# VH-VL binders against Uroporphyrinogen-III synthase (hemD): the designs that were tried, part 29

Target 1, 246 residues: Uroporphyrinogen-III synthase (hemD), of Chlorobaculum parvum (q59335)
Amino acid sequence: MKTVLVTRPKHQAAPFVRELEQYGLSTVVFPTIEIRPVAGWNVPDLTKFAGIFFTSPNSVQFFLKHLLQTAPDELKNLQQTRVWAVGKTTGQDLEKHGVSIEPLPKIADAVNLMADIDPAEIKGQTFLFVRGSLSLGTIPELIAEFGGTCVELTVYENLPPSLEDTQRVKDMLAEGKLDCLSFTSPSTAKNFFEAIGSKELSDSVQIAAIGTTTSGALEKMGIKVDIIPEYFDGPSFAKAIAEALK
Short names: E, the ipSAE of ESMFold2; O, the ipSAE of OpenDDE; V2, 0.75 times the mean of E and O plus 0.25 times the DockQ between their complexes.

## First folded at step 19 (VH-VL; framework fv_durvalumab)

Design u6 (from r4 with light chain Q27E I29V S31Y E94D; at its last look DockQ between E and O 0.03; V2 from the best seeds 0.00; counts 0 for: pae O 11.0 > 2, grease 19.2 > 18.9, placed apart)
Fold by OpenDDE, look of step 19:
Structure u6 (fold): chain C 246 residues (1-246), chain A 121 residues (1-121), chain B 108 residues (1-108)
Amino acid sequence: as target 1 above (246 residues)
Amino acid sequence: EVQLVESGGGLVQPGGSLRLSCAASGFTFSNAWMSWVRQAPGKGLEWVANIKQDGDYKYYVDSVKGRFTISRDNAKNSLYLQMNSLRAEDTAVYYCARDTLDWYIGYFDYWGQGTLVTVSS
Amino acid sequence: EIVLTQSPGTLSLSPGERATLSCRASESVDYDYLAWYQQKPGQAPRLLIYYASYRATGIPDRFSGSGSGTDFTLTISRLEPEDFAVYYCQQYYDSPRTFGQGTKVEIK
């Protein structure tokens, strides 16, 4: 039986694991970054903000989850506020909750997002930036530069894998117990190799990337990618991996 | 529906042997880590052993090392626990449990109803 | 091994009351690798909470988990008759996985 390493956070790994299982593959979930909700924050009065920024699907998920649990009445306010999102997935997730989003940037990053905003709209205004612990400070910095105020709300944090789990994965690699390493984002790839501390892998290990962005990141790291699916989704990715490991 | 059904429990003399079985259904058994957890009468829970999907990795609590052997037959959707050199303190209800898919350390999301093992002279 | 100590040993309450159960670890349980189980007499344990605060499938919202590090709490906001049982915490941060000794929630 072939074994695939899944590097997604645990709560996001389950659907992909199920897809892999359909092909009779064994899976090991090794979150290269564990995502946890931040405790102790309260949903602010959203009417006080000229706009709200979301830069990741996780920020949307954790923010809305907490909002619906603790301040469901604020959802209406959110739906009536100008909202900027980085990335298609982030935007779609917001829209699922009835939140109208501003046009997405052509390039899905904070710099390009801000580049599309008229500085005149920022001056003298207060914005909310819903972020993770590792989120870049690009948005707050640019808002400040243009004479605006940015309130930052950290709703989740990222944790690296434990040393013990890392060692276990190292051992599996050394023993040839892993047949495929699967990566679903540039960050999972980066964090994985940082945790492992080596880019040296056996030729028997296949490297799988869900898409060209992830593949590009791996290639920049000097890692050869062996598997890319036709379509950049979970089911297609699982299928591609299964076919490659036959 | 996930189902785990233990069997093989019974009365055995100290120093004796017993083999427990667990029949799994309702999920892809070959893709799951599996564990045995036991509970002495009127006592708490104690993890005993677990096994990787392909059986390449097996882990045990210290008190059963060298005496118990966990194994599995994925073709039969079955988990086993061979218990040798049984002791009175091994008396317990033995549960078959499905592990999470995380690397061998996790919580148990499904349990069987257990099978009683009594070690007594 | 990580030792989990639950308190109190027994909690006597009436239906409708709030139950608060504590689980203390001998060392930090990182990443909130802690689960809670419910066990009724003659039955197998049932998973309630995982990752300290996430409810398992089918678990009513009156059950909630909280805490981090060495201190974890299971809360039953309003006890139902079917909630009287023994509750166990379990860590899966380090091997061997270990359970608390249990807290019995009994009817007053």
Scores: ipSAE 0.000, ipTM 0.499, lowest interface PAE 11.0, mean pLDDT 90
Fold by ESMFold2, look of step 19:
Structure u6 (fold): chain C 246 residues (1-246), chain A 121 residues (1-121), chain B 108 residues (1-108)
Amino acid sequence: as target 1 above (246 residues)
Amino acid sequence: EVQLVESGGGLVQPGGSLRLSCAASGFTFSNAWMSWVRQAPGKGLEWVANIKQDGDYKYYVDSVKGRFTISRDNAKNSLYLQMNSLRAEDTAVYYCARDTLDWYIGYFDYWGQGTLVTVSS
Amino acid sequence: EIVLTQSPGTLSLSPGERATLSCRASESVDYDYLAWYQQKPGQAPRLLIYYASYRATGIPDRFSGSGSGTDFTLTISRLEPEDFAVYYCQQYYDSPRTFGQGTKVEIK
């Protein structure tokens, strides 16, 4: 029976685990993310930015909570500024607070979001990127490439997995007991390889990424991605993994 | 202004069927997961089912699996619950709720006023 | 599934008093994936608090949430006449998502 490593917290992963099991797969849950707010930052003067980028519902939630508590007048400025969100959930969170967002990209990743922006609108302009501690640098890199300036504001961070669970996974890898490693965000992938301490994997281990942002993060780490689902959701991901492991 | 309006409740015999509807307005319906939540008379709240933005994925509480079908029509901004093989324990007010689900987790930020389903002989 | 137990079942208080409502989970609700709802007589539930401590849009400052893991609290610092209602906690950490049985806040 084929075994899939799942990197989301056990209880958050339960529907995904169930679907993998319905395909006849075994699972090992090894959470590589836990999130918390970053304290001590101040809401910047939002009128200084030509636009603002959010790439996670977490960045929206923690930014807006702090804004409403410490600088509520800036909400109006946020509502008057161009705002981009990578995905539907991130965009919905912004819209709940009266923030209009630019058109969502067809594929929910930073490369496709930036591809829809005319480089002439970026040149000589300053943007704000509201991010997590492990967010990819794609948006700042492309803004810089197009002659703009990107100010980065980190509003949440991730916690590493336990040493005991890490040793168990290392043992399973060494014993050939894991057939697929599944990742649902850049942070799940980055934290996994940081915890394991090695990027060397048996050729028999398949790597699954839920979407292009996660796949891109793995590519930058030198990890070949074998499995990407048609749609960015749990059911499509489980199906793609099951089909590849047949 | 977000508004959710349920309809289709009523009295039905055990083993019967009903179809509930929920008309949505004041937000981009196709961008939201939607849920049904029920409340038996004098009792607490129970989540029943939800459906993804494009309708290609659906979750159900175990007690209704195989009997209830959630669906949506994004062109009509409408959510539906087809309830078959109804039982006395399905008697409840059924609420339409906007689900803030990101993946498999979320809370309910807007609720309709509910429609009563009574299952009795 | 995660069982949420609210206490007390009924809380009899006067306007102006402080109300403290408890919600205990049968297992840890990580990431503070817990919400609180208010349901007034004859009305649908209304979201008060999400992520254990964040007030929903338009909710007055007298409502606050706290806690983590298995123990969560809703506090109403000064009861107003419109606050006499039933309050539910809800976890969204694990499926199925579940609600507590409710705490009724009624006039003494």
Scores: ipSAE 0.012, ipTM 0.455, lowest interface PAE 9.2, mean pLDDT 86
ESMFold2 (binder alone), look of step 19: mean pLDDT 93; pTM 0.945

## First folded at step 20 (VH-VL; framework fv_durvalumab)

Design v1 (from u4 with light chain S53D; at its last look DockQ between E and O 0.03; V2 from the best seeds 0.00; counts 0 for: pae O 8.2 > 2, placed apart)
Fold by OpenDDE, look of step 20:
Structure v1 (fold): chain C 246 residues (1-246), chain A 121 residues (1-121), chain B 108 residues (1-108)
Amino acid sequence: as target 1 above (246 residues)
Amino acid sequence: EVQLVESGGGLVQPGGSLRLSCAASGFTFSNAWMSWVRQAPGKGLEWVANIKQDGDYKYYVDSVKGRFTISRDNAKNSLYLQMNSLRAEDTAVYYCARDFLDWYIGYFDYWGQGTLVTVSS
Amino acid sequence: EIVLTQSPGTLSLSPGERATLSCRASESIDSDYLAWYQQKPGQAPRLLIYYADYRATGIPDRFSGSGSGTDFTLTISRLEPEDFAVYYCQQYYESPRTFGQGTKVEIK
């Protein structure tokens, strides 16, 4: 029986695992990054803030999801508040919810985002920074420097693979127990090889990418891609892997 | 095999009350979130309420808040919906459904056959 | 709440033909929290697709889901006689969970 490594987060891995298993494949789930919502926070009174900062798509997703579940009436307040997004994707995600954003920075990082804001607009004002657990403190620091107040709200957390899990995967690779490494995004590919610490793989291991974007990312890393499905969806991806390992 | 069987539907006058029951089998009931979903005659589907495994959390659609109460008895593998102050617009087939959740909400992987509630003068 | 709009309202096709059903969300649905259901007259809905493109247990491979953001599609590659029914999409991205108004696939 052939074994496929699944690099999706645990909460997103199960459907894909099931697809692979129906073809008689064994699976090992190795989330290259685990993104979890932070529980227990309440949506604050958004009218109390002069502005709100989002620096990642995940911050938007988890914040708005929780907002719409627990305090949907705050959405209108969000839509009426000045909102800064660090990048295009973050901004677009906000706009999809009817949230108007301030002009995006030329360079999509917190430093450049803050550089575009007049310090006079920050002084004496209170801002909300919706963040992940690994978000940088650049925005709060600069707000404080300019005489403002920044309330930080962590809405999700990122967990890297454990050392134990990483070692397990390394051992499996060394022992020839993995027949295919599957990647569903450029980030999963990048994070996987960063965790493993090596791009050297046995020729017996096939590399599978769900689409051309993921494949391109792998190729840029010097990794040859062996499997790409006809359609870039989970079921098609599983089918392609199954056929290749047959 | 998963089975959900609703009961308790019937004709009731506006302002009246009715209690629906759902008997579950074929799975560990106490491990599942459960929902009620309703469908007015000739209309679409509307989620009504759901309840956590231990009953500590209950959620409702706005239109039924304060009037409906969802509950469960895990020892009896049963789900309930107490409906008070019924209105004509509550007329529908009420389905018991097993929730597959992702962050307190999800999709419904198994459904009962439903029980008809008719609110009419 | 998120409004799901399905199109067309009615799809008249013959057995063996390909059916394409659309579900459009009023807001972006992240993480592809979208499901599809089939409902036949006098029966309860049956789960077909979850997470936008994964088939539920026992669902034939002629059913497939696709899409992201605001636009989702259910495809039936070759209609079987038993596939003529009403199909609903459902989002579970935000509360309350909502359904589309349905698309009726009827025999031509």
Scores: ipSAE 0.016, ipTM 0.511, lowest interface PAE 8.2, mean pLDDT 90
Fold by ESMFold2, look of step 20:
Structure v1 (fold): chain C 246 residues (1-246), chain A 121 residues (1-121), chain B 108 residues (1-108)
Amino acid sequence: as target 1 above (246 residues)
Amino acid sequence: EVQLVESGGGLVQPGGSLRLSCAASGFTFSNAWMSWVRQAPGKGLEWVANIKQDGDYKYYVDSVKGRFTISRDNAKNSLYLQMNSLRAEDTAVYYCARDFLDWYIGYFDYWGQGTLVTVSS
Amino acid sequence: EIVLTQSPGTLSLSPGERATLSCRASESIDSDYLAWYQQKPGQAPRLLIYYADYRATGIPDRFSGSGSGTDFTLTISRLEPEDFAVYYCQQYYESPRTFGQGTKVEIK
């Protein structure tokens, strides 16, 4: 019986799992893209920061939703402070709320964002970093390196696989017990390989991508894609996997 | 230009049957999932059923399971809804819609103008 | 099933004004599986927004969507005469797909 790894959130994986099982396949659900809001945080006094960093549309949406519900007066303060966004979508979301942003980096990541900031503007200053639970520590580390202070506010959680689940998947890969890895977006693939910590796979492991955007991302990572369905929906994906694993 | 044209609506008694048709043009019909969506007079919208490109998979809202059958004929670019054991609460305008699935369910990017089904004694 | 509750039921505004329409889901909709439709009297619905904030082909940029989790908003930045209609939200996060009850945007 062949075994397929499923990287969608458990809720969304259920119909796919059922269909793969009807084809006589076994499944392991290892979600890599779940997010949810963090409870219990308060909007800080934004006037106490020299600037604010956002690295994701999620951080903007969860922060602003809570701000508008519980501390709407702070929107004025957000509009009057320096705000950095990593990417175009994150910046556009902020501008929808009247927030002016600093120039976007050429390459949409934290290293390139920070490279455009004069360290003299950071020294002795306090910044707010609005983040998710799995956001990289690049911004706080560079702020500290330049003599500043970074207050981190986590507003959403990525729900990463547990260390136990991750180790189990690593063991199954090493033992040849996973026959197919299935991916439905570039982020499901990227997050999987980041969690596993290696892109090295046995040639016996089939790689399934739901469509050309996902397969293109995998190929840019050096991962050859073996299975792409005729149509880019769940039932067609399950059928393509089942046919390939026959 | 995408066009969806429904037909087959009318007045029917409770317990009766009716067959709706939808003629599609302006796109490759066999590449699309198709849905029926209904709207009771003066009320909101309710998804009723959809069908996969090749007709092998069909899904229904619980209130119509066992009474309604969705089908398609790709050679004729046509979608059908066979409605049996009709009830007063089935009274609605029935829309044919092109169904874009993101995964296992999705949204409706094109709609027909609808056909009225009235179930009353 | 997921229940969508729209507010207000009716929004009376003049041309040129900003309209803000709310849609609240009975449980969180991860990845913003939400669409918005416009329906004029005697007409079929027309898709406006999908994925919570993407405009469908041919939809003017005065229409925008926002929100996540349980709270979603359709904004019409400057109402035109042709925008007076009923607006529906629809979730496609789980089966059965459900619609909100509608918000009527009418001329003052």
Scores: ipSAE 0.276, ipTM 0.560, lowest interface PAE 1.9, mean pLDDT 88
ESMFold2 (binder alone), look of step 20: mean pLDDT 92; pTM 0.937

Design v2 (from u4 with light chain I29V S53D E94D; at its last look DockQ between E and O 0.01; V2 from the best seeds 0.00; counts 0 for: pae O 10.5 > 2, placed apart)
Fold by ESMFold2, look of step 20:
Structure v2 (fold): chain C 246 residues (1-246), chain A 121 residues (1-121), chain B 108 residues (1-108)
Amino acid sequence: as target 1 above (246 residues)
Amino acid sequence: EVQLVESGGGLVQPGGSLRLSCAASGFTFSNAWMSWVRQAPGKGLEWVANIKQDGDYKYYVDSVKGRFTISRDNAKNSLYLQMNSLRAEDTAVYYCARDFLDWYIGYFDYWGQGTLVTVSS
Amino acid sequence: EIVLTQSPGTLSLSPGERATLSCRASESVDSDYLAWYQQKPGQAPRLLIYYADYRATGIPDRFSGSGSGTDFTLTISRLEPEDFAVYYCQQYYDSPRTFGQGTKVEIK
């Protein structure tokens, strides 16, 4: 039985897994675009910052969840520190926890948030930026331009669910137990190869891309694409994979 | 150039029915998924339903399941929406759209000009 | 269902100015699954951006998209007279796909 790696989040993968199984294929679901908490960080002493920036509801939710579990005393310090939120939802999540928010920018992005801050308030001061792994670097760059220091704390990222799952996929590749790697967007492919840390693949592993945008990204990375469906939808993708693996 | 032309909108009482049509040209209609997307007056956009190239897969937003039926006739380059048991909240401009699915959901790369459906007592 | 909230509701600017439009998702949307549309009065929407930052065919270079997670931005680097319209974001990460409520860009 041939085995297909699926790189979508588990809840989105279910109909595709079902169709592949109906074609007599096995699947391994290894999400590469799912948001996951970052392990191994500690809540810093919040009293050491002149202010704290949050740019998304995810940064708030992951930060507060970890803070309340591991350093609940720091909530009081957060409530007593200047806090900026880019947008209304981010600000509302903070306010639910008793955190006072500086005025929101008219336009909810980092450029406009920073434009309303007097550079004199930043010069010589240290700030905390609570971020995701893919957040833009605008806030740290502008803080540095204004003569301040920005400590960046990444609290969530777009990685596979666990190091254990990553090692299992690496082992399966090495042992010839994966027959096809399927990718449905440039990000699913890029994140996969970043996670496994190698572009080296056995000739027996077939690479499936759902469409030309995804196959173009793979080819730019030096990965030859073997399977592209006639139509770029899930049912057509499953059929193309099944036909190629039979 | 791609052209999508909707028709069949109008004023209907609650509980009534309408059948919308969309005539497609400028592309190979049978190669594309097609969608209906609606926009209530002064409001945003809501995806309603889509249908695969050969009609073997149809998907609906939950609020219209069991009331609306999407269909297509590839020989006539036409997309249809049968709307039954209409409610006031179904009042909207209905757009025919070419649906680019990337896997199981996607975005809309071409749109018709829309047809207004008004459900009012 | 993922709710997209756009801000501001209305953006009043002059031709030649830079427009920055924000779209925030109630749940994380991976960066490759967001689209932007332009809708002029009495007209159908037109696709501008897909995959958060890829321009659709025929869309001028002054339109660009960026962002990830829950925060996405459409930027018009220098407004032209034809750019005064309503702009919608749309996610296609999770079912059902949903649109933001729109940002109107109008002449100051």
Scores: ipSAE 0.117, ipTM 0.544, lowest interface PAE 4.3, mean pLDDT 86
Fold by OpenDDE, look of step 20:
Formats: structure tokens, sequence, C-alpha cells
Structure v2 (fold): chain C 246 residues (1-246), chain A 121 residues (1-121), chain B 108 residues (1-108)
């Protein structure tokens, strides 16, 4: 039986683990990022924004949690604002709260998301980017390039894995117990190799990235990506991994 | 097979102290968050405390803060709950539970059989 | 804290019947951070469902979870004799984690 390392935060790993298990794969959960809410921020007047961007399920979770606790009346404003989600999971989480989302990009990354937006709609407008501490600056940069203004709101922060957990993964790698390393964000990839302290992997280990943004980050690190799914979601990613490990 | 075995329960007077232990096996203990959950006789379930893998983070329900201390010894695959200044309302079966796939808050995928703590005059 | 209210308090059914258990949250539970447990007399709780609709390892197909927001449901499609027990829902969306008061499924 093949074993896949899951690098998603633990609180988000379970659904993906289930998907992998359906294909007869074993899993090891190694959160490369521990996530906690950022304190001290206030929900802004959402009516002042032409649109809002969410690029992760975590951004949705922590934003809405704080919103519902401190400014529940703003939920209606959110529901009436144009909202962009980078991926299916992020979008679904928003929809659960009655938030209508713009069409998802087929390729779930910030570049492709922005490519689907008319630059004329960005020029002179102000947007909100709800992000984590390690979120990429692609969206703010592109908004600025198109003559818009992007307000960034960091709602959660990331912590590296423990030394103990890292050592366990190192041992597993050394022992040949892992067949695939799966990454679901540039941050998970970066944090993983920073934690491991080496980019040297056995040829028997396949590298899987959930999308082009993640694969791009890995490639910039000098890591060859072996597996990329057709679509940015758990089921598609699990399927791609399963097929590659046959 | 995952196993959690609690011990240390018993009868104690109000204001007294007890130390509960949980012996874990069947999994890499040091890889998991661990929790204590209690159940008063004939009542529902209440989360009490949890602790991170390395012990750096500990969280408690408000009613036990300042009185209870959760700790762990990964070398011994053991979880502990030091209970001081016990009250009648602390009377319950105390379960050791594993937090498998969550940060500091999550669900409990494995439970011990529990140990009964009775606080009475 | 988030309060979970389960209904009904007691459900009396016969083997082979369908059981529907409700869990309502005092506020929305994001990302479906909701679990269900089964507890038999004198035993520890056993995890049935996590993330609202995912079955735990070894849990029979007759158990299913559904719902979102504030309303969640556990369904037992065809009750087996061993299914008569108390069932608890639990949220892990916000600290402290909280449980419902339980629903007792008893034999009619």
Amino acid sequence: as target 1 above (246 residues)
Amino acid sequence: EVQLVESGGGLVQPGGSLRLSCAASGFTFSNAWMSWVRQAPGKGLEWVANIKQDGDYKYYVDSVKGRFTISRDNAKNSLYLQMNSLRAEDTAVYYCARDFLDWYIGYFDYWGQGTLVTVSS
Amino acid sequence: EIVLTQSPGTLSLSPGERATLSCRASESVDSDYLAWYQQKPGQAPRLLIYYADYRATGIPDRFSGSGSGTDFTLTISRLEPEDFAVYYCQQYYDSPRTFGQGTKVEIK
C-alpha cells in the first residue's frame, strides 16, 4: 500500500485524507502550518469595497467567525458584495454563509482568477483581500497594476511544525515509508522544506501539487513536481495522486 | 489498535486533590493533541482540557482554570490531569481522548473507558 | 460558547426503522465543524461522524450525517439492535468545544 503525506493543517486534512483512503492509499498527516486567528482587527465597512477576495478556506473561516462574533450585521453587506474565491472549497465555504461568488477560475490560482476580471472593473475601485500571514501578494499587485486599490486584511497567522513532528517525517523519508508528498499551497511547500532542512529526496518519492501556484512555488525551489490535478479540489487531487501511484 | 486507559479516579473530599493518568498505546502518542473530557453521572459530555504534542500549548474550560493542570510525558506515552481544589460539581467520569486531526480545537476520534472521580463530604 | 440543542430527547423506535436525529447550534458552525458520537450504557463515546458528513473508520453505511450552518442531522437508515444508545453532537468551530445534551434512541 502506498503512503501519502498530507501537509494541510490538521483541521482541514480530514476530508482530503478520506478522499485518499477511498483509493486505498495510506496517509500521514503532517501539518506544515499551524494556524491561529489574528487578534485585534475590526470588520471594515464592507459597502466601501467593490469586491472581496478570498484565496483560502482559512481566510473564509477566520474572517466569518470574527464577523459573526463582532459585526454580524455586516454579513448582509458581504452577501451583497461581489466576492471572488480562488478555489472550489473556498467558494463552497462562502456559499454556506449565503455569499454569492463570482465564477471560479478553471485553474485555481490568483493569476488566472484576476485574468477573468475585466481590468476596467478594477480601475479606480477599492477591493478587500482577506488573507493569511503567508498569503501571496499576487492579487494586490495585479489590482494595483490595473489602477485599483487593494486593502489587505490578515485574519490568521501561520506557525511552523514542531521539531518533533519534523523529525518523525525525516525518519519516515529516510526509511522509505513515504511514496508521495502532497502540497496544497505555496506556504505548505515552503514550510515543509524549511522544516526538513533539505531538498534532497529519494527518486521513489513523488511530489504532488494541488495547482499551478503551488507547483510554481515548488519549481522555484528546485523541486520537480510529478503530479498536478485537472482541477483545484480535494477529490481531483486525490484522484490524480491515486492514478500516479498505481 | 489504539488504546487509552485512564487511572487515578476515586473518592475525595471537597478541596482535595487527585491526579489522573492516561496510558496510550497503538499510535505515536507524541504526534497527537490530547484531551480530557468529563461526564457527570447521568449527564452529558463536557470538554475539560487539551494539550499540544510538545506541551507548549494548554487550554482549559473556564470552570477548571487555575485548579486543573494538564500535562504529558511523551516518553511514557502518558497524559495527566492534576486536579486541585476539587468541588462537588467536578464529580464525573473523566475520559482521555485523542485529538487526531485538529489544531487546538477538534473532534475526538478515540476515547478511553474513563475513570470515576467523586467529590463528596 | 456555542450551545447545541438536540432533538428529540428520546426517540422510541423498532429495529429496522429509520432514525432521524437533529442538532441545532446557537450560531453558525463554519466549515461544518460538527461531529456525532454514540455512547452505550457503561461505555465511552464512540466517534461516528466528523465534519458533519464523513463517517469515521469502521462505521457502518447505515449511519450518515448531513447539514450546515446551524442545523445538522444524523440519520440511521435501518436501526440494528446494537444501535440503541445515546447520541451526542459536538462542535469544534469555536472554543470551548461543546456537546449537545444527547438524544436517546430506545427500543419501542
Scores: ipSAE 0.006, ipTM 0.495, lowest interface PAE 10.5, mean pLDDT 90
ESMFold2 (binder alone), look of step 20: mean pLDDT 92; pTM 0.933

